VH-VL binders against q0aze0. Designs and how they scored, part 433

Target 1, 268 residues: q0aze0
Amino acid sequence: MKIILVNNRFKENTEKKAQEIAGQLSALNVEVIIDNGLDEPYAGTVDFIMVLGGDGTMLRAARRYGQRAIPVLGVNMGTVGFLSNIEINELAEYLPLILREEYSLEARMMLEVAVFQQQSLLTRVFCLNELLLRSNSPRMLSFALEISGQKLEPYRGDGLIVSTTTGSTAYSLSAGGPIADPQLDAFIVTPVASHIINKRPLVVSPEREISLHLLEEREAIIGIDGQIKMDFGAENRVLIKRAPHPLLMVNLKAKPFFTSIDRSLQRQ

## First folded at step 19 (VH-VL)

Design MM53 (framework fv_inotuzumab)
Fold by ESMFold2-Fast, scan of step 19:
Structure MM53 (fold): chain C 268 residues (1-268), chain A 123 residues (1-123), chain B 112 residues (1-112)
Amino acid sequence: as target 1 above (268 residues)
Amino acid sequence: EVQLVQSGAEVKKPGASVKVSCKASGYTFDDYAIHWVRQAPGQGLEWIGGINTYTGDTYYRRKFQGRVTMTADTSTSTVYMELSSLRSEDTAVYYCARDESYFDYLSGTFDYWGQGTLVTVSS
Amino acid sequence: DVQVTQSPSSLSASVGDRVTITCRSSQSLVYSEGSTYLSWYLHKPGKAPQLLIYEVSRRLSGVPDRFSGSGSGTDFTLTISSLQPEDFATYYCLQATHFPLTFGQGTKVEIK
């Protein structure tokens, strides 16, 4: 069995804990690869991915490995988040279940983002939460949104978010988007600081294709899960669709999504 | 308008603790991490650590581990840095700074800064 | 810790001059997906530091176009194409790829 341990480069404790866990797994004849983000993603076959950290570390794991249809377990390292399933101090208790494959999998949709210049594909990336189109200057953007070939009236504002339901509690929430059950598959399209009051968040089928392009030359950036930035100009077009494979998240114990989000909104 | 406003200057004796505040406004507090950077007289900038304001997860430079504590209060949009067991070499201007990346990534790029808080540790 | 060295430590220049400041890291600063976390800051006495350039070459909105960044891997440059009176300051690079985050020692740009 081969397991990838994904850890956070900023947290000394996660590096030490990853080495400790790697030693324990090696003693059980499990081969371990550690991914701290500094090297290219591991290219070989892998049976399981264990993420040691918070939601940001899980987002990186999902981009690197989410399309391989490999079980991914989020292990919380002392902070709470929406994408972790167990706490680090519970790992020893659950490790036998992991090795015997005694767990369920929850599928989380991902976005496929393709950026074009003219008719040429520049890049293709995947993400778990969202794509953000934003202005990189004090000037408001003017841009076109098409949903499955249907051209909407032009948008004017600071930008737009195209989010998965998993991403509904991330940047989309801050921009006024709805909270969505992450077990549902849908795109959530949320305007950022729109000057037009009738531009509301849209919830659309995940089978739809969404395209964006600028109507005026502006300095803009496309952000992926808050971690990757790409320049976006009037010569560029982005196509967003459901990724071919969902992220397969390991469920070892019940995680109360709705009570967790309710407590977050009611924090002191 | 994004602003980070820090508490006023402090004078402390060696061995004491100091707690500096950084109040954020003009953006969604939980979306951005806050870092702390100091500059001792005649020296360059030195990164101390950072905090994810949403999760409370902290990242400290090893030399400060065990005597630095960073906390975030979402209800007041305020981050605190407490430094204990103060030494004369801790005399510095302390800055809070916002990480430009949103969510909990921590890119380590500081787009907005507080005005700075002078902490003087007397011998 | 990853060491970050700036050169020169100080320089004297006149208004209108082209100024270049270099920053060299002891290890590659390329991170996951090719991102390089190297930023440049301007610091004036009595003021907070100010971000100029991030991810090697991205200019922060509102920063004059006379400031530009370039480089890759371990070798990075900040260029000021035509120095203005308000540009006399100390400049710092920051690497954020490796923990802990490390600033260069600073380059002071003084009037000639």
Scores: ipSAE 0.583, ipTM 0.822, lowest interface PAE 2.6, mean pLDDT 89

Design MM54 (framework fv_inotuzumab)
Fold by ESMFold2-Fast, scan of step 19:
Structure MM54 (fold): chain C 268 residues (1-268), chain A 123 residues (1-123), chain B 112 residues (1-112)
Amino acid sequence: as target 1 above (268 residues)
Amino acid sequence: EVQLVQSGAEVKKPGASVKVSCKASGYTFDDYAIHWVRQAPGQGLEWIGGINTYTGDTYYRRKFQGRVTMTADTSTSTVYMELSSLRSEDTAVYYCARDESYFDYLSGTFDYWGQGTLVTVSS
Amino acid sequence: DVQVTQSPSSLSASVGDRVTITCRSSQSLVYSEGSTYLSWYLHKPGKAPQLLIYLVSRRLSGVPDRFSGSGSGTDFTLTISSLQPEDFATYYCLQATHFPLTFGQGTKVEIK
């Protein structure tokens, strides 16, 4: 068995803990690869991915490995979040179940984001929460939104978010989007500071293709899961669709979504 | 325009705690991490840590671990840095700074800075 | 921890001079995606630091073109092609590739 331990290079406690866990797993004849973000994603075959950290670390793991159809377990190191399943102090108790593959999986849809310059593909990336198009200057954007070939009236404002249901509690929520059950597969399209006051968030089929491009030359960026930023100009186009594979999240214990979001909102 | 405005100067006794605020305006708060950097008299710049305003994840230099706490309040677009068990060596000007990277990906590209907050620790 | 060392610690210069400041890291600063997170800051007493150069060689919008950055791997240079009166300051490099983020000790550029 081969396991990737994903940790955050900026958190010393997760680095030390990753080394401890790697030693324990090696003693059990498990091959361990540590991914702290400095190297390229591990290219070999892997049986399991263990993420040590908060939601941000899980988002990086999903982006790097989510399309490989490999079980991914979030292990919380003390940061409150939605994407971890067990706490670090519970790992020893659950480890035998992990090694015997005695767990259930929850599928979470992901986005496939393709950025073009004219007709040339510049890059293709995957994400778990959302794509953000936003202005990178004080000037509002003017941009076109197309949903499965249907051209909407032009948008004018600071930007737009295209989110998964998992991402509904992230940036989309802050921009006025709905809270969605992550068991649903859907895109949530949420305007950011739209100049047209009756532009509302849209909930659309995950079979839709969403296209965005600027109508005027402006300084803009594309943001992905809050981790990747790319310049976006009038010669660029972005195409968003459902990723080929969902992220397979490991369930070792019950963590009901609605109770978790309710507690989180009470803390605000 | 983009601005980071910090709270005013503080004078504290050794062993006390100080909480410095950094209020952001002119941009989308959750798009940028906020870091804290200090400069003690006669010394160079020292990175303390940062906070991802989107996730709430924090990153602290080991030297400050257990004494520093960083929090973000999205409703007021304000980041706080609290430093406890103050020593005379903590006397410094403390700056907040905006980083264009977020989550567990930090660029160290601090394009906008607060004006600085002088914290003096003396008996 | 990755150490960052600047050379020289201080220098004396006149307006119009070409000034070169070097920054050396104990480890390579190339990140997994190929970017190098090395930036340069200008700092004057009583004012906040100011970003000049990021990603080794990219000049921040609004920074005069007399400032330029170069280098790769572990060795980096900030060059001021023709020193102006407002350039007398302390300059810092910052590496952000490795945790913890580490500033150089600073190079003070003084009037000759």
Scores: ipSAE 0.174, ipTM 0.671, lowest interface PAE 6.0, mean pLDDT 87

Design MM55 (framework fv_inotuzumab)
Fold by ESMFold2-Fast, scan of step 19:
Structure MM55 (fold): chain C 268 residues (1-268), chain A 123 residues (1-123), chain B 112 residues (1-112)
Amino acid sequence: as target 1 above (268 residues)
Amino acid sequence: EVQLVQSGAEVKKPGASVKVSCKASGYTFDDYAIHWVRQAPGQGLEWIGGINTYTGDTYYRRKFQGRVTMTADTSTSTVYMELSSLRSEDTAVYYCARDESYFDYLSGTFDYWGQGTLVTVSS
Amino acid sequence: DVQVTQSPSSLSASVGDRVTITCRSSQSLVYSEGSTYLSWYLHKPGKAPQLLIYTVSRRLSGVPDRFSGSGSGTDFTLTISSLQPEDFATYYCLQATHFPLTFGQGTKVEIK
C-alpha cells in the first residue's frame, strides 16, 4: 500500500505530525510520500491520500490528485472546516479500517478551468470549490458571461464566482449564493457586488460550459480555490466545464451536512 | 474601500505584555489572512507571523513562539497580536497586513497595510 | 531559514535614472505549481510599506509602469526605469515560498 500524506508548509505542527504518521505507517509496511507543496505532485501510483490539515490543504490535494480517482481522507488538525471527515486524535481508531479499505466514498464534482489568450491555451487547472473573477483595482469590471453559447446581458460589478456545490459554502456563500447539497452536481454562478439590481445567482446543469471575458480593458485576476492567481485581461477568455472525474472523499464517520451548516450560520 | 486600522501607540516596561489590534473594513474579513510585520529603529522589516481569519490557524516565526499570540474576532472584524515578556529589543513599529489568500493557505502578498503601531519598551 | 540578500544595501540616484535592485535567495523559490512567491515593497519613514510587485513580475494595480520585476529560481531584480521624486525610499524583497517568510535587508535609494 502506498499513501500520500499532504500537509501545509506553513504549519509546523502539521509537518511534525506528518513525519510521525509516516513512521507509524512504515512500521505497518505502508510506503509513504509526504507532499508539503514544494515539490511536483507525486507521479507514481498510490492507493490512498491522507490530508493533514484544514480545508485549504484539502483543496490543494484535490487540485493535485483529485482527477486520479484515488480515495482522499481529510484529517482535521484543529482547524475550522467542512472537508475533513475525522479528527487527528481519532486517526489511531480509524487506521485499521483505512488499511482494510473498510470505508465508503462520496463523489464531489470538480471544475476544469481553461484559460486562453486569443486562441492559445495558456493553462488548464482543476479545482474543488470555485473560480473567482475579480477586479485588481478599485474600478468595477465590465464582462461577458456565456452559458453553453447563450450570451447573457453584460455584467458590471466587482466580479463573478463559478462554484461547485462543494464550493457553495465558500466564496459563493459570502457573495450571496445559495447553500447547495453536496450530493447535487451543479454549477453555481454568483455575482460579486453587482451594480445591476436583481442580478441573481444562477444554478445550472454541470453539463453546461461557462465562458467569461472582459468587455473593457481592466486589471483583473482569476483565482482558483483562493490559491492560484492569474492575471486576466481583455485578450483573455476562460472556459469552465465539469472535470472528467470527481474527487473521491473517504467517509469513515457520518457528517450530517445540513445540521453542520445550520450550526455555522447561527448567530454565535 | 479596504482599510486596516490599528490601535494607538503603547509604552511598556520590560517584562510586560502588549496587545495591538487591527480592525479590518471594506472586504469580507474571513477571506483574507492577516500578518504582522515589525520594524525596529534603524533595522529592516521583520515578519512575526500570521493568522488565517477563517480557521484561526496561526503561523509564528520560531523566535516569537511562546510569547506571541494572534487571535481573530470575526464579529468585530479585528485581529489581535499579543506579545509578552517584552524586552527593549521589541521596541518597533508593528504593522498588520492583509494576505491575498483564504482558509489555511498563505501567499505572502501583502496588498493592504495598517498604519502601524509604535510600541516602546523602556526600563 | 532561507537567506534573502539584497544588493546593493544603498545607492545614490538622480531623478530620471534607471535603478536596479537585486534579491538573491539561498534556495529556489519556485513552488511546485509554478508560482514563485517573491514580492517587492516600497517603504518610507512614517508610512506603512506598499506592495509594488508580487509573484516576481506582476505589478499591483495602481503601481506605475516604471516599476518592473524579473527573475527566476534564486535571482530576482526590481527595476525602476526612470526614477521619480516619490521613489526615494527603502525597497524590500520578501520570499513566501519557504517558512518562515523572510525579508531582504533592504536597499535605500537616496537622492544624489
Scores: ipSAE 0.038, ipTM 0.584, lowest interface PAE 7.0, mean pLDDT 87

Design MM56 (framework fv_inotuzumab)
Fold by ESMFold2-Fast, scan of step 19:
Structure MM56 (fold): chain C 268 residues (1-268), chain A 123 residues (1-123), chain B 112 residues (1-112)
Amino acid sequence: as target 1 above (268 residues)
Amino acid sequence: EVQLVQSGAEVKKPGASVKVSCKASGYTFDDYAIHWVRQAPGQGLEWIGGINTYTGDTYYRRKFQGRVTMTADTSTSTVYMELSSLRSEDTAVYYCARDESYFDYLSGTFDYWGQGTLVTVSS
Amino acid sequence: DVQVTQSPSSLSASVGDRVTITCRSSQSLVYSEGSTYLSWYLHKPGKAPQLLIYDISRRLSGVPDRFSGSGSGTDFTLTISSLQPEDFATYYCLQATHFPLTFGQGTKVEIK
């Protein structure tokens, strides 16, 4: 068995903990690869991915490995999060189940994002939460949204979010989007500070293709899962589709989504 | 309008503790971590640590570990930095600065800063 | 700790001059997916530091276009294409790829 341990650059003690866990797993004849984000993603075959951190660290793991159909377990390291399943102090209890492959999997859809300059593909990336198009200046954007060949009336405002259902509780929520059951497959299209009064969030089939481009030259950026930023100008176009494979999240214990989000919404 | 407002100047004796506050306004408090950076007279900027206001995680440079404590009060949108066992070399202007966060992700980029708090340690 | 060294430590310049400041790290600052956490700050006596450039080359909204950043891996440069009176200040780079976060020692830009 080969396991990848993914950790966070800002948690100094996480590197020591990853080494400790790697030693424990090695004693059980498990080969361990540590991914601290500094090297290229491990290219070989692996059986399991263990994420030592919060949701941000899980999002990085999903971008790097999510399309490989490998089970991914979120292990909380003293943070809060929606994507972790067990606490670090519970790992010893659940490790035998992991090694015997005695767990269920929850599939979470991902986005495939392709950015073009004119007709040329510049970048193709995958993400678990969302793509954010936003203004990088005080000026509003004017942009076109097309859904499976259907051209909508122009948008004016600070930007737009195209989210998975998993991402419904991230930036889309802050912009006024709906909370979606992560077991549903759908795109959620949420305007950011729209100048057009009647622009509402849209919930569309995951079979749709969504495209965006600017109608006026503005300073804009495309953000991926709140972590990756790309410049976006009037010569650029972005195409968003459902990714070929969902992220396979490991479920070792029940985590009630709706009560968890309800409690979180009571915070500031 | 985004603002970070810090508490006023402090004069302390060696061995004492100081607690500096940083009150945030004009944005969603949980969406940004707050870091602390100091500048001693004639020296450059030195990162001390930070607190993720959403997760509660703290990040301290090892040099200050055991002497520094950072806390956040979400009800008042205020972050505190307490530095204990003060020495003369702790005399510095202390700044708070916000850092865009996304759950446990931190950008490591400080787009808005407090005005600074002068802490003087002298016997 | 990752060491960050700026060059030069100080320079004298006149209004209208092109100024370049270099920041060199002891280790690569490339993180996941090519992300590089390197930013530049302007600091004047009696004022808080001010962000100019982040992610190597991205200018913060409101920062004049005379400021630009470039670089990769371990070598980074801040350029001011035409120095203005308000640009006489100390400039700092910050790396945030490796814990702990580390500032360069600063580059003071003084009037010639």
Scores: ipSAE 0.796, ipTM 0.902, lowest interface PAE 1.0, mean pLDDT 91

Design MM57 (framework fv_inotuzumab)
Fold by ESMFold2-Fast, scan of step 19:
Structure MM57 (fold): chain C 268 residues (1-268), chain A 123 residues (1-123), chain B 112 residues (1-112)
Amino acid sequence: as target 1 above (268 residues)
Amino acid sequence: EVQLVQSGAEVKKPGASVKVSCKASGYTFDDYAIHWVRQAPGQGLEWIGGINTYTGDTYYRRKFQGRVTMTADTSTSTVYMELSSLRSEDTAVYYCARDESYFDYLSGTFDYWGQGTLVTVSS
Amino acid sequence: DVQVTQSPSSLSASVGDRVTITCRSSQSLVYSEGSTYLSWYLHKPGKAPQLLIYDASRRLSGVPDRFSGSGSGTDFTLTISSLQPEDFATYYCLQATHFPLTFGQGTKVEIK
């Protein structure tokens, strides 16, 4: 069995914990590949991915490995997260279940983001939460949104978010988007500080293709999961589709989404 | 308007502890991490550590480990940095700063800063 | 720890001059999918530091366009195309790709 162990580059003791876990797994004849985000993604075949850290580390793991249809387990390192399932001090208890493949899987849709310059593909990335188009200057953006070839009236404002249902509680929520059940497959399209009255968030089928381009040359950025930034100008177009594979999240214990979100909203 | 407002200047004796506060306003407190940076007289900026305000997760530079404690109080939107076993070398202006990244992403980029708190350690 | 070295430590310039400050890291600052966590700050005595440039080359909204950042991997540059009176300050780069976060030692831009 081969496991990728994804760790957080910012935690002082995370490297030591990762080495300790790798040692334990090696003693059980499990080969471990450590991914701290600094090197290229491991290109070989693996059986399981274990993420040590918070939601940000899980988002990185999803972008790097989510399209490979490999089980991904979020392990908290002493913090509360929405994408983790067990705590690090529970790992020894659950490890036999992991090695025997005795767990359930939750499928979480992902976005496929393709950025073009003219008719040429510049890059293709996958993400779990969202794509954010935003202005990088004091000037408002003017941009076109198309949904499956249907051209909407031009948008004018600070930007737009195209989110998965998993991402509905991330930046989309702060911009006024709805809270969505992450087990549903849908795109949530949320305007950021739109200056046009009645531009509302949209919930659309994941079978649709969403296209964005600028109508005026502006300094704009596309953000992916809040972690990757790309320049976006009037010569660029972005195409967003449902990714070919969902992220397969390992469920070893119950983590009720709605009670967790309800509690979070009450404290805000 | 985003603001970080720090507590006032402190004078401490060697061996004492100091607790500096950083009160946030104008944004959702739990959505952003807060870092602490200091500048000793005639020296450059030095990163001490940071705290994820939602999870309570902390990240400390090794030289301060065991002497520094960062905590967040969501009810008052305030982050605290406590530094113990003070030495004359700890005399510095201490700044809190907001990580520009949303949630747990932590880019280590500081878009808003507190005004600074002078901590003087003298015998 | 990843070492970050700025050069020069200080320089003298006049209003209207082009100023270039270099930041060199002991290890590559490229992170997942080409992200580069390198930022530049302006600091004046008695005031808090101010963010100018992030992700090596992106100017913060509201920062004058005379400020620009460039570079990749281990070598980075902050350029001020035409120095203004308010630009006499100390400039710091910060790397955040590797733990712990490390600042350069600073570059003081002084009036000639």
Scores: ipSAE 0.501, ipTM 0.801, lowest interface PAE 3.1, mean pLDDT 88

Design MM58 (framework fv_inotuzumab)
Fold by ESMFold2-Fast, scan of step 19:
Structure MM58 (fold): chain C 268 residues (1-268), chain A 123 residues (1-123), chain B 112 residues (1-112)
Amino acid sequence: as target 1 above (268 residues)
Amino acid sequence: EVQLVQSGAEVKKPGASVKVSCKASGYTFDDYAIHWVRQAPGQGLEWIGGINTYTGDTYYRRKFQGRVTMTADTSTSTVYMELSSLRSEDTAVYYCARDESYFDYLSGTFDYWGQGTLVTVSS
Amino acid sequence: DVQVTQSPSSLSASVGDRVTITCRSSQSLVYSEGSTYLSWYLHKPGKAPQLLIYDVYRRLSGVPDRFSGSGSGTDFTLTISSLQPEDFATYYCLQATHFPLTFGQGTKVEIK
């Protein structure tokens, strides 16, 4: 059995914990690979991925490994988050179930993002939360949005977010988007500081293709899960669709999404 | 309209603690991390650490670990940095700065800064 | 810790001059997803530092076109194509690829 431990390189305690867990698993004849994000993703076959840290570490794991249909378990290190299933102090209790493959899987949709320059594909990436198109200057953007070939009236403002349902509680929420049950598959399209008063967030089928391009030359950036940045100009086009595979999240114990989000909103 | 406003200058004795505040306004507080950077007289800029304002997760340079504590109060959009066991070498101007934060992501892209707080440690 | 070294530590220049400042890291700053977390800051006495360039070459909104960044791996440069009176300051690079975040020691640009 081969397990990848994904940890946060900025947290000393997660590095130490990853080494401790790796030692314990090695003693049980489990091969362990530690991924702190600096090197390329492990290219070999893997049976399980354990993410040690918060939601940001899970987002990185999802981009790197989410399309491989491998079970991914989020292990919380004592902080608030939506993407972990168990706490680190519970790991010893659940480890036998993990090794016996006695757990259920929850599928979470992902985005496939393809950026083009004219007809040439520049890059293709996957993400769990969202794509953000934003201005990189004081000037507002003017851009076109198409949904499955249907051209909407032009958008003017600071940008646009195209989010998964998992991403509904991230940047889309801050921009006025709805909270969505992450078990639903849908795109949430949320304007950022639109100059058109009646532009509303849209909830659309995950089978639709969304495209964006600038109508005026501006300095703009595409952000992926808030962690990857790409230049975006009037010569560029982005296509967004549902990724071929969902992230397979391990469920070892029931987590009440709605009470968790309710508590987070009380935090203000 | 984005602003970070810090508390005023402090004079402390060696061994004391100082707590500096950084009040944010003009943006969604939870969407950005706040970092602390200092400059001692005649020295360069030194990164101390940062805090994810949504989760409360902190990242401290080892040199300050055990002496520094960063906290965030989302109800007042204020970040605090407390430095204990002060030494004369801690005399510096302390700055808070906004970093694009997405959960555990640290970019080091400090686009807005507080005005700075002079902390003087003298016997 | 990743060491970040700037060159030169100081230089004298006149208004209109082209100025180049270099920043070298002891380890590659390339992140596995293609990003390189290197930024440049301007600092004047009595003022907070100001971000000029991030991600090696991206100019912060409002920063004049005369400032540009370039480089890869371990070697990076900040160029000011035509120095203006307000550009006499100390410049710092910052790496954020490796923990802890580390600033260069600074380069002071002073009038001839």
Scores: ipSAE 0.648, ipTM 0.849, lowest interface PAE 2.1, mean pLDDT 89

Design MM59 (framework fv_inotuzumab)
Fold by ESMFold2-Fast, scan of step 19:
Structure MM59 (fold): chain C 268 residues (1-268), chain A 123 residues (1-123), chain B 112 residues (1-112)
Amino acid sequence: as target 1 above (268 residues)
Amino acid sequence: EVQLVQSGAEVKKPGASVKVSCKASGYTFDDYAIHWVRQAPGQGLEWIGGINTYTGDTYYRRKFQGRVTMTADTSTSTVYMELSSLRSEDTAVYYCARDESYFDYLSGTFDYWGQGTLVTVSS
Amino acid sequence: DVQVTQSPSSLSASVGDRVTITCRSSQSLVYSEGSTYLSWYLHKPGKAPQLLIYDVSKRLSGVPDRFSGSGSGTDFTLTISSLQPEDFATYYCLQATHFPLTFGQGTKVEIK
């Protein structure tokens, strides 16, 4: 059995904890690979992924490994998170269930983002929460949105978010999007700066293809899960569709989504 | 208008503690971590640590661990850095700076800075 | 700790000159998916530092296009294509790939 441990670069103690857990697992005849983000994703076959950190660390793990149909368990080492299932101090209790594969899996849709320069594919990435298109200057963007070949009226504003249901509580929520049950598969399309152009968020089928391009030369960026930034100009086009595989999240104990969101709303 | 406004200059004796504030305005407080950076006279910039304002997680450089405490008050959009057991070599200008965060992710890029607070430690 | 070394420690230049400052890290700063957490700051006495370049080569909104960043792995460069009077300052690079965050020692750009 091989397990990947993914850790957070900003928490010195997660690296120490990863080594400690690796030692414990090795004693149980489990091979451990530590992914601290410095190397390319491990290319070999693995049976399980443990993410030691918060939601941001889980998003990195999802981008690296989410398309491989491997169970991914979030182990929380912070105070707030929607994507972690157990706390680090609970790991010893749940480890026997993990090793016996006594857990359920929850499938979470992912986005496939393809960025083109004119007609040439520049890059292809996957993400769990969202793509954000935003202006990188004080000037508003003018951009075109197409949904499955249907051209909407031109958008003017600070940007647009295309989100999964998992991402409904991230940037989309801050921009006025709806809170979605993560058990649902859908794209949520949320405008940024609705006060200029009063446009509603859209909830569309995950089988739709969404494309974006600028109508005027502007400084813009595309952000992926808040962590990857790419320059976006008038010669670029982005195509967003459902990723081929969902992320398989391990569920060892029940976490009522709606109770968690209620608690989060108290943080103002 | 994004602003970080720090408390005024402090003069302390060796062994005392100092608490510096950094009040944020013009943006969503919880979307940015706040870091602290100092510059001693004739020296370069030195990172002390930071606080994730959404999660409450703190990140301290080891040499300050046990002497530094960072806290955030969301109701006032204010971050505090308290440094105890002050030594003469702690004399420096202390800056707060914001860092875009996304849950426990930090960009590690400081786009706006406070004006600085001079802390002088002398007998 | 990852060490960050700038060169030169100081330089003298005239308005209109091309200025190049280098930053070398003791370890690679490449992170997940090729992200490299290296930024450049301008600092003047009595003022707060200000961000010029982030993610190696991306210019912050409002920063003049005479400032550019380049590099990869362990070797990074800040270039000022045509030095202006307001550019006489101390410049710092910051690495944020490895904990703890570490600044270079600074490069002072002074008038010839």
Scores: ipSAE 0.766, ipTM 0.889, lowest interface PAE 1.1, mean pLDDT 90

